# VH-VL binders against Large ribosomal subunit protein uL10m (mRpL10): the designs that were tried, part 108

Target 1, 224 residues: Large ribosomal subunit protein uL10m (mRpL10), of Drosophila melanogaster (Fruit fly) (q9vpl3)
Amino acid sequence: RGKINIQRPKAPHYERARVVAVTQPKYPELPKAKSCFKTRAERTQQQQENPYNEIIAREVRNWLDHSRLVAFFHLSSITADDIFRVRVQLHKQNLHLKSYGSKIIEQAVKNTRYEAIVPLFHSNHCIVFSPDPEKTAALLRIVRRVPQMVLLGGIVEETMLSRNQLVAYAQMPGLHAVQAQLVQTLSQAPGHLIQQLQAHQNSFVQVLDVHAKNQMNEETPKST

## First folded at step 7 (VH-VL)

Design d78 (from k9 with light chain T98Y; framework fv_anetumab)
Fold by ESMFold2-Fast, scan of step 7:
Structure d78 (fold): chain C 224 residues (1-224), chain A 119 residues (1-119), chain B 111 residues (1-111)
Amino acid sequence: as target 1 above (224 residues)
Amino acid sequence: QVELVQSGAEVKKPGESLKISCKGSGYSFTEYWIGWVRQAPGKGLEWMGIIDPSDSYTRYSPSFQGQVTISADKSISTAYLQWSSLKASDTAMYYCARQWDYSFPLDYWGQGTLVTVSS
Amino acid sequence: DIALTQPASVSGSPGQSITISCTGTSSDVGGYNYVSWYQQHPGKAPKLMIYDVSKRPSGVSNRFSGSKSGNTASLTISGLQAEDEADYYCSSYDSSSYWVVFGGGTKLTVL
C-alpha cells in the first residue's frame, strides 16, 4: 500500500467537484414560498459595499475586547517567511500577531475610546494581542530580534500606554497591586499618546533606511 | 573575528555524566543563538536544539528532547551541552554553531567535540 | 530521519562543472528562500558555502553558486578543483517543525 495517510481523507478531484457545482439543480418548485427571501438576500448582498470589511472589523473589535495586552507596531518591508518566524515565536507565549488594513482598523475603533489610534495605521502595520499582560516582557524580548518591527505603544488592562510606559510595565515586579498602580500612574490621554507614537514611527523608519543600506557590508548571513 | 571554540575530546563509560562547552568570541554573544548538531560516525548532520543565551530559552528536536540539556552562561559567552547518563549510542562528533534564530543558517561552526562512549 | 533528498555521490573532472540537487517539500525548500549549503572535509567542521538559496559568505569562492526551482535547490561548482572534494549538505527551514532540517549529504569525488 505504500505510505498510508489516515489523517488526510481523500478529497474529490477538482474537476469532478466543479462539474457537480455547475450541474446543481435550481429549486424552482418552491419559487413562491422562498422567492421573497431569496430576493431580499440577493439585494442585500448586491447592495453591500464592504461586507468583508465589516466582518473583519467585528473580528478586530472582538480581539480588542478579549485581550488584556494589545501592542502596536510599525512593520517595515518584511518577507512572509520572516513574519511567519516571528508569529511562531510569539504564539509560543500566547501572543497573537495580526495585520489589518487601515480602513478595517478605523471601522473597528470609530465608536470606541481607542479611535485616536487610527493615525498609527497610515502605513504598513501589525498588532499583537494576548489575554495575558504578564507576557509584555516576553513580547519585547522577541521583538528585539526583529528590526523590521517597531514598537509604537499599546493597551494594557484598557489603559493606553506609550512605548516607554510599556517598557516600564514589563520591568515591574510581579505584585498585582503594584502593577495596577503603575498602569494607572503611566496612563495618558489618547491625544498625547498618539503624538508620541507617531513621532517614534517616523524617526525609526528613517533609521531603518540608513541601516538597510549599511547591511550590504555584512560578512555573516543575518536576518533577511 | 567570529570564533566558536569547543572543549576537548571525551572518552566515557555508559552511565557517566558529561558536559561539553562552546565559547563564542568576536561578536555580541547574546545577539545570536547557539545551535547544536550531532554527527554519528559515518553519518550525516542532525540538528539537536538551540539556545538563546540572553534568557536561556531552549528548543529541542524531538529525538533529543529529554536526552540532553542545553544551557548557557552569558557572563562568560559559553554554551553547554550535557548528558546525565551517557549511552554507547551517544558516540558522535558534536558541533556548536552560531544561528540568528532557528529559522536561519548556522553561519560559524565550532571545531567539534568527539564524544566516545564505550565500556 | 533525513528530511531533504540529495544524491549519495557525484563526480567530475578538474575544470568541469557539477551540480548537486536537494529536494524537499512546500513546507521547507519549496516554501521559503532559506536554503543553505555546507561543505565538510574529512575530520573537519562543516563550513557555510551558500545561504538564502544563492548568497555567498565572505571568503567563499565565486565558483560556488546556488539556485532553486520549486521544491528543488541546486548547488553548482564551476571550474572544479581537487580541494572541492568533500561532503556537501543542504539544509532548509521547515515550517512543519519550526527548525532547520538537513539533507543526507553528497560525497563529491574529483577524478
Scores: ipSAE 0.019, ipTM 0.433, lowest interface PAE 5.2, mean pLDDT 76

Design d79 (from k9 with light chain T98L; framework fv_anetumab)
Fold by ESMFold2-Fast, scan of step 7:
Structure d79 (fold): chain C 224 residues (1-224), chain A 119 residues (1-119), chain B 111 residues (1-111)
Amino acid sequence: as target 1 above (224 residues)
Amino acid sequence: QVELVQSGAEVKKPGESLKISCKGSGYSFTEYWIGWVRQAPGKGLEWMGIIDPSDSYTRYSPSFQGQVTISADKSISTAYLQWSSLKASDTAMYYCARQWDYSFPLDYWGQGTLVTVSS
Amino acid sequence: DIALTQPASVSGSPGQSITISCTGTSSDVGGYNYVSWYQQHPGKAPKLMIYDVSKRPSGVSNRFSGSKSGNTASLTISGLQAEDEADYYCSSYDSSSLWVVFGGGTKLTVL
């Protein structure tokens, strides 16, 4: 609809602190594992901080609302060095790699147009956000070389795209290229040289005939 | 119309070098990667490796790392598979195919190049 | 080596439906919806018939369909025709190797 401001996605002060912590290794001192029998239970209890989850869910919703490009990935086992290099490369292109728990994602998108993405997050995952949909091609060029990141799909200008559709979008020359695929069925670039011998008579007749047949094909599905 | 055309069959002796080709047409050659797949006589398909023609970035299956070299010349839309010294065990059909990246299907295939190494 | 398990052969009569299975693990077939099926006629290159478990490329007959349950993907061919006689290979992305792996192949005979 509009691209009035070129500003990056809105982020609260506490969210910026989280981003810095992720990109710069500044380890909060890990609590000593003093119970060999309660490691699983302790992790479960930490995950059940409802107020914290609500705050982060709002942060995720804020990223979704302010990003015109959102891409979803499965994330296989990857070294800290490799993921850090990827984050740096993405950040240079105004692409923001984020990781959130599945419960937080579900809470963030529940009762929204994005609820359909929940099944994508049943296992290890990450999300890349950007205010700039023109960065889709740059995103895919970077992540193609990261075999641990497997593209699942994305959202561009509030439209959910499969991985194949997102790749096709990235291959288009410009912002309006989605509809250019319709023109491709009418493209006669290889035939234009042949038709130059009788351009005035043949080209117009052939285009009109193809268009008429195309209109008939559009009406065929209605005869069910 | 996407098409991959491979070089013709080769008959070689052990120790000889060989370079076979795969020429792409009908699409933007640098937008897709080229994967190589081996099929030994009477056996199944085995993925060998992949190349990004835009800058010649390559990745190999461990079974083929150091055994073959994959290269490409984007100015003529051609990818190559080469051996410095052939072995009888290299006898196989070799296919090139278009592939977006490591996780995507091989969507268009060349007709194959039969390499026979004997005597 | 064979990463995904397929039956060596299946057979059917014209007009019948047949199903070919492809069994892997949670790191490949079970972990991702990125299963492909290839058809190979004798002496010819493979042709992509199904991708992303159930999607058909342009020009592939709707008699070919794909599905997945757990660690097993299936290719179903309905209204079997003589021209369907070929070898069929499944393939999946594998998170252990970080590339696509192939099944051993299934020879379909139309009797």
Scores: ipSAE 0.664, ipTM 0.839, lowest interface PAE 1.5, mean pLDDT 79

Design d8 (from k9 with light chain N33K; framework fv_anetumab)
Fold by ESMFold2-Fast, scan of step 7:
Structure d8 (fold): chain C 224 residues (1-224), chain A 119 residues (1-119), chain B 111 residues (1-111)
Amino acid sequence: as target 1 above (224 residues)
Amino acid sequence: QVELVQSGAEVKKPGESLKISCKGSGYSFTEYWIGWVRQAPGKGLEWMGIIDPSDSYTRYSPSFQGQVTISADKSISTAYLQWSSLKASDTAMYYCARQWDYSFPLDYWGQGTLVTVSS
Amino acid sequence: DIALTQPASVSGSPGQSITISCTGTSSDVGGYKYVSWYQQHPGKAPKLMIYDVSKRPSGVSNRFSGSKSGNTASLTISGLQAEDEADYYCSSYDSSSTWVVFGGGTKLTVL
C-alpha cells in the first residue's frame, strides 16, 4: 500500500538480532535477583502523592490565572499517536492541551469561583488553555475532528460558559467589539465601574444564551 | 430562517447509480456539518455519517462505510448522498440534518427524500 | 444500528402525563448530558424537541420535559393533546463508537 515502514519490518529483524545476542552467554540466571529488581521497581512506582499533587495543583491554578481561554473535555480512549497529533495542531494556535487527575483539579479549584467544575472531571478528561480568547473558534474547529474529545464547557475572560455558549461565542464576529465595549466601560469613572463591567458581562452571557438557543432551534420563523 | 431543502423522490432499479441533494439556507453553510439519517420503511432512524462543507471532511458509521458517498459543494450550499450501485435494501427515506459536531443534536431537518429501489 | 432501548409503544388520554424511557450504557446516555429527543409525525421529518437532556428549543411547548438518571433518559409529556400522537426517538453520542446512536423509537397513541 506504499506504507512508509515497508522498508522490510524492523521489529521482527530486531527480535532476531536479540535472539542472536542472547545466545552469547553473559551471566547465569538469577531468578531471585530478577525478582528483587521487580520488587524494587514496584516500590519505586509509588508516587509521592500529597506533595506532588500540591505542586501540580499550583501549576493548574497558574494556568487558570494566566489563561483567558480554558476549555474542558471528556476524553475517550485515544491512541498516544492520535493525541500527539491533536497537541501539535493545538500548539500551532497557542492552545495548550493538559491532562490532570480529578483530585489535583479539586485541590487546584478548592475555595475558588471555579469549584463548580469539579464534577466534570470524575472520568477521563483534558483541558485546553490559551492566553488568547480569539483562538476559541480555532480550538473548536480542531477538536471537532477528534470524536474522542467531547466538549463539556469552558471559561472565557473569567466567565464560565456551557458548551452551547462556547460555540455561540466562537461564532460571534464581534470578538474585537466585545473587547472594545469592555474598554469603553473601563473608560468611565471608577465609581461603580465594577458594577457596570459585571452588568455588561451578564448581558453578554444572556446574549450568548439567546444565540445558543437560536442555533439549537428546529425552526426560526421568517419575518420580512 | 434556517431551512434544509432536499431533492425529490427517486425510483430506481438495482445496479443503478443515484445522487440526492440537500440545500441549506438561512445560515452560514460552512459553519455547520450536515448529517445524513436513513429510515427504512416501518423502521427507526439510523445515523449514516456527516460532512463538514468547509473542507469536505467526511465520516461514516460502520454500517454505511463503503456503501454510500457523502459530498458537498459549498459554493451552492448543497450536500449530497450518492450510491454507485443501488440495492433493493437501499429502499428508505433519507434525511439530511444540520449538526455542529458528533456530540451535538441534529437541530434542523430536511423534508426527506424517498428512494425506492425495485425491479 | 439501534443502540438505545425504548419501549415500542406508550399510550395515554388527553390531559394525562406520560413518560418515555431511553436506556443506554455508560458510554452514551450514562456518560454525557447530551441526550436529544425527536418527534416524528407520520409522513414528516423528525423535529428536535429536547436537547442536552432537558433543554427545549424555541417554539417547543413547555409540556415537554426531559431528565436523566444513570443510564436512562426520560421524556415526559404533560397535558397530553391529540397533536402529540407521533413517534418519539431518543439520541445520544456514543464515546465507544464515536458516533451518534438512536433509540428504536416509541409510538405514542393518544386515546
Scores: ipSAE 0.485, ipTM 0.758, lowest interface PAE 2.4, mean pLDDT 79

Design d80 (from k9 with light chain T98H; framework fv_anetumab)
Fold by ESMFold2-Fast, scan of step 7:
Structure d80 (fold): chain C 224 residues (1-224), chain A 119 residues (1-119), chain B 111 residues (1-111)
Amino acid sequence: as target 1 above (224 residues)
Amino acid sequence: QVELVQSGAEVKKPGESLKISCKGSGYSFTEYWIGWVRQAPGKGLEWMGIIDPSDSYTRYSPSFQGQVTISADKSISTAYLQWSSLKASDTAMYYCARQWDYSFPLDYWGQGTLVTVSS
Amino acid sequence: DIALTQPASVSGSPGQSITISCTGTSSDVGGYNYVSWYQQHPGKAPKLMIYDVSKRPSGVSNRFSGSKSGNTASLTISGLQAEDEADYYCSSYDSSSHWVVFGGGTKLTVL
């Protein structure tokens, strides 16, 4: 009706504004850029990606569980033809080159013994898997001539090894039980042990002596 | 233990050929590669290239590709660096050093070979 | 051509500590933990002092230590001695060239 009536200030407006202010949620106001529709669309995207990621994460876990050799590489720009030729060379040695997204790897290894590998995958990367740890020497011979693949480290018999430790492992003589003990020794004393092993590749006795000495030192740790 | 021994100093004229050597001992020669490093008088270190002695696979820095040839004879644990035609600008100290591959440090070095090219 | 940047010179007195910096890019020092340091006395071959940023070869004094933050690696020499007077070179693998590159070198003078 009358235009004068719509211009009048109302006491109830002031009182209602005050009541609304007192009953406002305790949580801070969300930015207007965020809407229920946008949040729903984002949730739908996450739901669509989560089932796919879980399927691929299971594949990654299967590779980790059935591989006694896992090697990690930074991968620089490489042509499809070159990476295909590398895959063929590796496959002949039962070495399997795979690439997975960082979030898939994190999902695959969370709450497992492999969780420590997640930080390695923040940049462009690839992984080589094998059920045979004796193929470490063959792996390194092949990748040594692929400058686009830079060795970061690996896992051998469930033990994390640096690139230097993995090189030292590749130079060792190959009895399965002795190699497992050597892997444990390498993980405990990287610098000096690697140089010693590189000098004495044909000396099981010396390597085992170093392992025994390292284990003795660990039995008498100093906590101060 | 590990030792690299290089050939003696050389004095040459421009246009002459030269081959210098680097002999490894105290380790399995074919398990490591040999890198070559140049140091011009009063200057810093320049990586030249690398060789796998097991099959003579080589890789060169672009600055030295076509300027020198790297070779090796695994039967005598010796790597070589050679020039077909020396230039005055080749005057430098040349070092060989043990290196696992191009991404690894040079862990043991030869004593160096001084090459002087002058008229 | 100098690929990694080092100061031309550093000086210190016996017993002091000094630090030498080595600055590169994300394709070398910043991209990998594969930084090495070499000591070269006048008229002699370089000697590897530090590898993989912070690790010492056998026979290298504990007075030498290495570190890295972002694109800059550092060599620290504690308890300076007269025999430490030498040229120091940093080196890193470079993913753009696919080989090791060197710094320009730093002359350490022990006063």
Scores: ipSAE 0.575, ipTM 0.801, lowest interface PAE 2.0, mean pLDDT 80

Design d81 (from k9 with light chain W99Y; framework fv_anetumab)
Fold by ESMFold2-Fast, scan of step 7:
Structure d81 (fold): chain C 224 residues (1-224), chain A 119 residues (1-119), chain B 111 residues (1-111)
Amino acid sequence: as target 1 above (224 residues)
Amino acid sequence: QVELVQSGAEVKKPGESLKISCKGSGYSFTEYWIGWVRQAPGKGLEWMGIIDPSDSYTRYSPSFQGQVTISADKSISTAYLQWSSLKASDTAMYYCARQWDYSFPLDYWGQGTLVTVSS
Amino acid sequence: DIALTQPASVSGSPGQSITISCTGTSSDVGGYNYVSWYQQHPGKAPKLMIYDVSKRPSGVSNRFSGSKSGNTASLTISGLQAEDEADYYCSSYDSSSTYVVFGGGTKLTVL
């Protein structure tokens, strides 16, 4: 139904008019009607309230939470055909190339342990996700031949790695060798297993960092 | 320990062919690429190109595309730089160096091969 | 012709500190944190001294340090010693050409 009819009926006798006026609903004063044309400020506010951005930010968080391998790249100008070929090669290895706007990335990682990655996304960028950290070597072999994609770093098993550390990780033996090292540690000192496991796990990134730095060292070792 | 060993100095005449070598040891040869760098007498360093020894994928600087060929034999951990027809302007020191990809530094260098081209 | 600009020469006395600049563009030095510095003694191959703007390989003296501001990277050598006398080259990846570019080199003289 339409809005309340504000038109007055034909004038009644004064005494009845008084009674009718007392019982009539009061009409509130409404502010001036807004223009049909939205102002720039109203458009900007509407853009900031876009629920689509929240949905995509949640998708990004879901990728981060369910991926044991995340790699970050600067992306220079590349043709649609070239990036499509790269995406196909990556997909065959269960590697998922995604591009998201910087604001969406910022919204997705705000107040999380991944917030430190935000500065990486102020220029053209892309991200590769995978549930399988053993695919790091395959990822790096593929992107090496795409000079428009420059490796910045990544996250492996929830640990942030520099590009040099990620390369060192790719050169390490698979999880079976790491498991064997853990077993050797446990067999030598069975006491205080929790401390030994935590020490070994915490030293893994340091071992990768040392290995990466040693690969950059030009000084020949003095002895075997 | 990582080491790159290059072949000895060469003296050639214009129009002759030449192939110089760079042998890697102390690391997995196919895990790293080999870049080639030229240094003319008394001049600075010029990046020439790079090779992936695992499948011989190559890429060249535009200044050297068509002037030289880079190749590798992974069975003997050796990369090569070759000319079909040398010019006097090819006289220079040539270095090989290990590089992970286009954007990574050249971390270990060979001792250099001096190539002299004169009539 | 030279992609990155370095001064041709720089000099210092033993024990002093010197700085060598390396200026490029937004596609190389300014665009990435991938600046390297190489030391070359006469008749020898270059040696990597600094990578990723400020990181030192194992075995390189802590007297060598690197920094970057905008399109200019700098190599600083503190406590100058006679053996530091050499040519120094900066290098960066260039996203425009998609290959490595070098500076023209700087001759350091220790007087």
Scores: ipSAE 0.468, ipTM 0.748, lowest interface PAE 2.5, mean pLDDT 79

Design d82 (from k9 with light chain W99F; framework fv_anetumab)
Fold by ESMFold2-Fast, scan of step 7:
Structure d82 (fold): chain C 224 residues (1-224), chain A 119 residues (1-119), chain B 111 residues (1-111)
Amino acid sequence: as target 1 above (224 residues)
Amino acid sequence: QVELVQSGAEVKKPGESLKISCKGSGYSFTEYWIGWVRQAPGKGLEWMGIIDPSDSYTRYSPSFQGQVTISADKSISTAYLQWSSLKASDTAMYYCARQWDYSFPLDYWGQGTLVTVSS
Amino acid sequence: DIALTQPASVSGSPGQSITISCTGTSSDVGGYNYVSWYQQHPGKAPKLMIYDVSKRPSGVSNRFSGSKSGNTASLTISGLQAEDEADYYCSSYDSSSTFVVFGGGTKLTVL
């Protein structure tokens, strides 16, 4: 019990989510819509455009804004029982597994810094949210055993990382500020990362890049 | 430097059991999985299965499920591929290779173990 | 059987460029950027040459490059050299099986 932490929204349990989905008014009386909109005018405008999709898109945007760890997965065919077991394991680590349609994701991230993730959702997908970036290692240990879930990439401390970079991040010590700086340095626009690494020659960036390559089963070049 | 060293060539008769090994060095053995790949004489590569050495979690290709057993001993950084009863059709080169999980590439390969099964 | 389709052989002369194709479906090559290429010299273990469609491991010559269009991935070897003569295998993650599958292999002959 207690008061809801509105800075970091929490997903309800499967049983509770199912009950809430059935009994809650669909709109316009949804409590979440009220927390997502600053004014009644903004709320009315978004509901008029497409009430159902925009409400869910606002929920996704709220999750993105209040989660310091977001991981994206391709999802192959999986039974309801199997995905429920995964969701339970993740929930124990404060990791929240969500599935949203591609159109809803596009609406949620349109005109934001996260718009680049839209191509990841061209087929079946799911997302894991957490307020705690230190849970990245726990996340990867759990999903590594779920063959139907394939890591595509993620966002850590508002910085987009490839799957190799996420794996590298998970294996680094929990020095939060240092890791955030490394994440920011590695997450350059596609096509410019190599040039930036060559220009800066930062040892941490080079080590993490080598570690990301090693996570793909490659090691530092050795000359004789 | 990362290295995978496999056991030597084996010549066996049909019905015999066999266990071949793959020893990893130069990295944390339990941080990466070991995949096994078969190559029949003059043929291509076939992925057989994979093991997580940290707790011996295994996953097999359907073609090899029930045909072989993959195991590991993390205390000596060694993975194993085992047959309870060999068949002539098991004649092949067997490779072990390091892999993060089933969706990642095989980045470092053992030298291979040739298994010949004939009477 | 072969999950991914490669030509059985390709040939080239020193200094030329050659391309090897690898064709799959939307559940493997077409669906994801998880295509790898391996080089195997006679009597030797395979070596990873390309991963994630176009990335090179440390120590692999920049003469090797990878690309993908739709359901077909391609390995291009520029400035062909005698030591490039080998068998080349493509590999991809396959969402239908949820593991990696290999192509049938391509024998490269340097004339």
Scores: ipSAE 0.474, ipTM 0.751, lowest interface PAE 2.4, mean pLDDT 79

Design d83 (from k9 with light chain V100L; framework fv_anetumab)
Fold by ESMFold2-Fast, scan of step 7:
Structure d83 (fold): chain C 224 residues (1-224), chain A 119 residues (1-119), chain B 111 residues (1-111)
Amino acid sequence: as target 1 above (224 residues)
Amino acid sequence: QVELVQSGAEVKKPGESLKISCKGSGYSFTEYWIGWVRQAPGKGLEWMGIIDPSDSYTRYSPSFQGQVTISADKSISTAYLQWSSLKASDTAMYYCARQWDYSFPLDYWGQGTLVTVSS
Amino acid sequence: DIALTQPASVSGSPGQSITISCTGTSSDVGGYNYVSWYQQHPGKAPKLMIYDVSKRPSGVSNRFSGSKSGNTASLTISGLQAEDEADYYCSSYDSSSTWLVFGGGTKLTVL
C-alpha cells in the first residue's frame, strides 16, 4: 500500500518516554471513588486516547513496512525484569521487541495485506521486528528459552509464515536466496489466509526440496 | 529417517543410582531439544523436562525438579536421564522424544526404557 | 494430576466415525492453537497423529482430523478400522506452567 522503503525501522520515541515515566517517582494518587465512575475528566481523557492510538498505529505500520522479519508471540505472565533481559538480548541482534494493544494492532493492519494477523492478538502478545531476515535463527534461539513467549507465526520478506514454516526457515542458514524464493512461491495463492498456510506444513518441506534442486541446477549450468 | 534409540530395560533396588540413554540419528542433533516423558504402569503420560543438546540447557517440570538430572553429550548425539537414588515410585516406562521447544509437540519418540525399582 | 479432561473410553464399529474430546482452560487449549494428539498401541511408544489442532504429520492417515472450539479440542477418526484400537492422548502448551500438559488418555475400542 504505497510503502516507502527509504526509512529504516526505529524504536518509537514514545517508548523511551514511557520507560522514563515508569521509573519516575509518582505522587500518591487520590483515593478512587467507586460511586464517581463517570466524570468530565475521565470522559475527556478517554477522548484524548483516540489520537494517541492513531499515532501508535502509524508506528506499528512503519515497523511492518520497514521490517523484513516480523515474528508474533503470545505472551504469558512474565516479570518486568525478565522481559527486559530478553529485550536486551534481542536488541544486540538488531531484533526489536514491541508490545501493542490488540485494538492498536487491528487499527494498524486494517485494510492492509496483514489484516489476517488480527485473530492472533486476542490475549497478551508481543511482536519482534528486524530489517534482517538472516536474524530469524538468532531470534528463535533466544526466544526458545523464554517459556512465557509462544511463537504464533511471522512475516519474512513480506510473506506470512506459520510457526512451523518459520522454524523451517531458521534451520537453513546460508540458503537465504532459495528460502526467499520458496517463501514467495508458497504464499502466492490468491485468497489464502494464515490458517491455510498452517494446514500445509508437510508441503513446505517438499517445495523446499524442489527449489533446492532447481537452484543447484541453475548455479551449475551444464555445457556440452 | 529420524530415529531415537533408548537403552535397555533396567531392574534396580531402592537407593541405587541409574542413568539411561537416548541416542538420536537421522537429523542434526543440536537443532532440536530432547524431552523426557514418564508413564507409570497403567497410567498416562507426564512431561518431565527438556534439554538443549547444544549447550546442555535444561528445564524441568516441578514434579521432577530435584528428582532427576537430564544431560546430553552432543559429540555422540546422546541425551541422558539419571537418578542419584531410586525410589519404588520411580517404576515406570521412560520415553525420550524430539521437541523443538517447550511449546512444540513431541514429534519422534524413542521406543521407551522400562525402569523397575523393587526391593 | 491430569491437566486436560478426556473421556476414559470411547467405542465404535468398523466404518463409523468417532470423536474424542479434550477439555482444558483458557491458559492451555483455549489460549493457543497448539493442541497435539498421540496414539499409543499396547506396549508401544506414542505416535504423533495431530499437531497445531488440525495438522497431520507425513504418513498419518487423513481419516484422522482435529478441531477446536473454545476450551475443547476434538480428535475425529473416520472410517474406523481395527488397527485404530489404541489409547489416545491430547496435549497442549499451558501458559500457567509454561510447558506441555497431557490429558488422562482415552481408550478407543473397535467393536
Scores: ipSAE 0.576, ipTM 0.812, lowest interface PAE 1.9, mean pLDDT 80

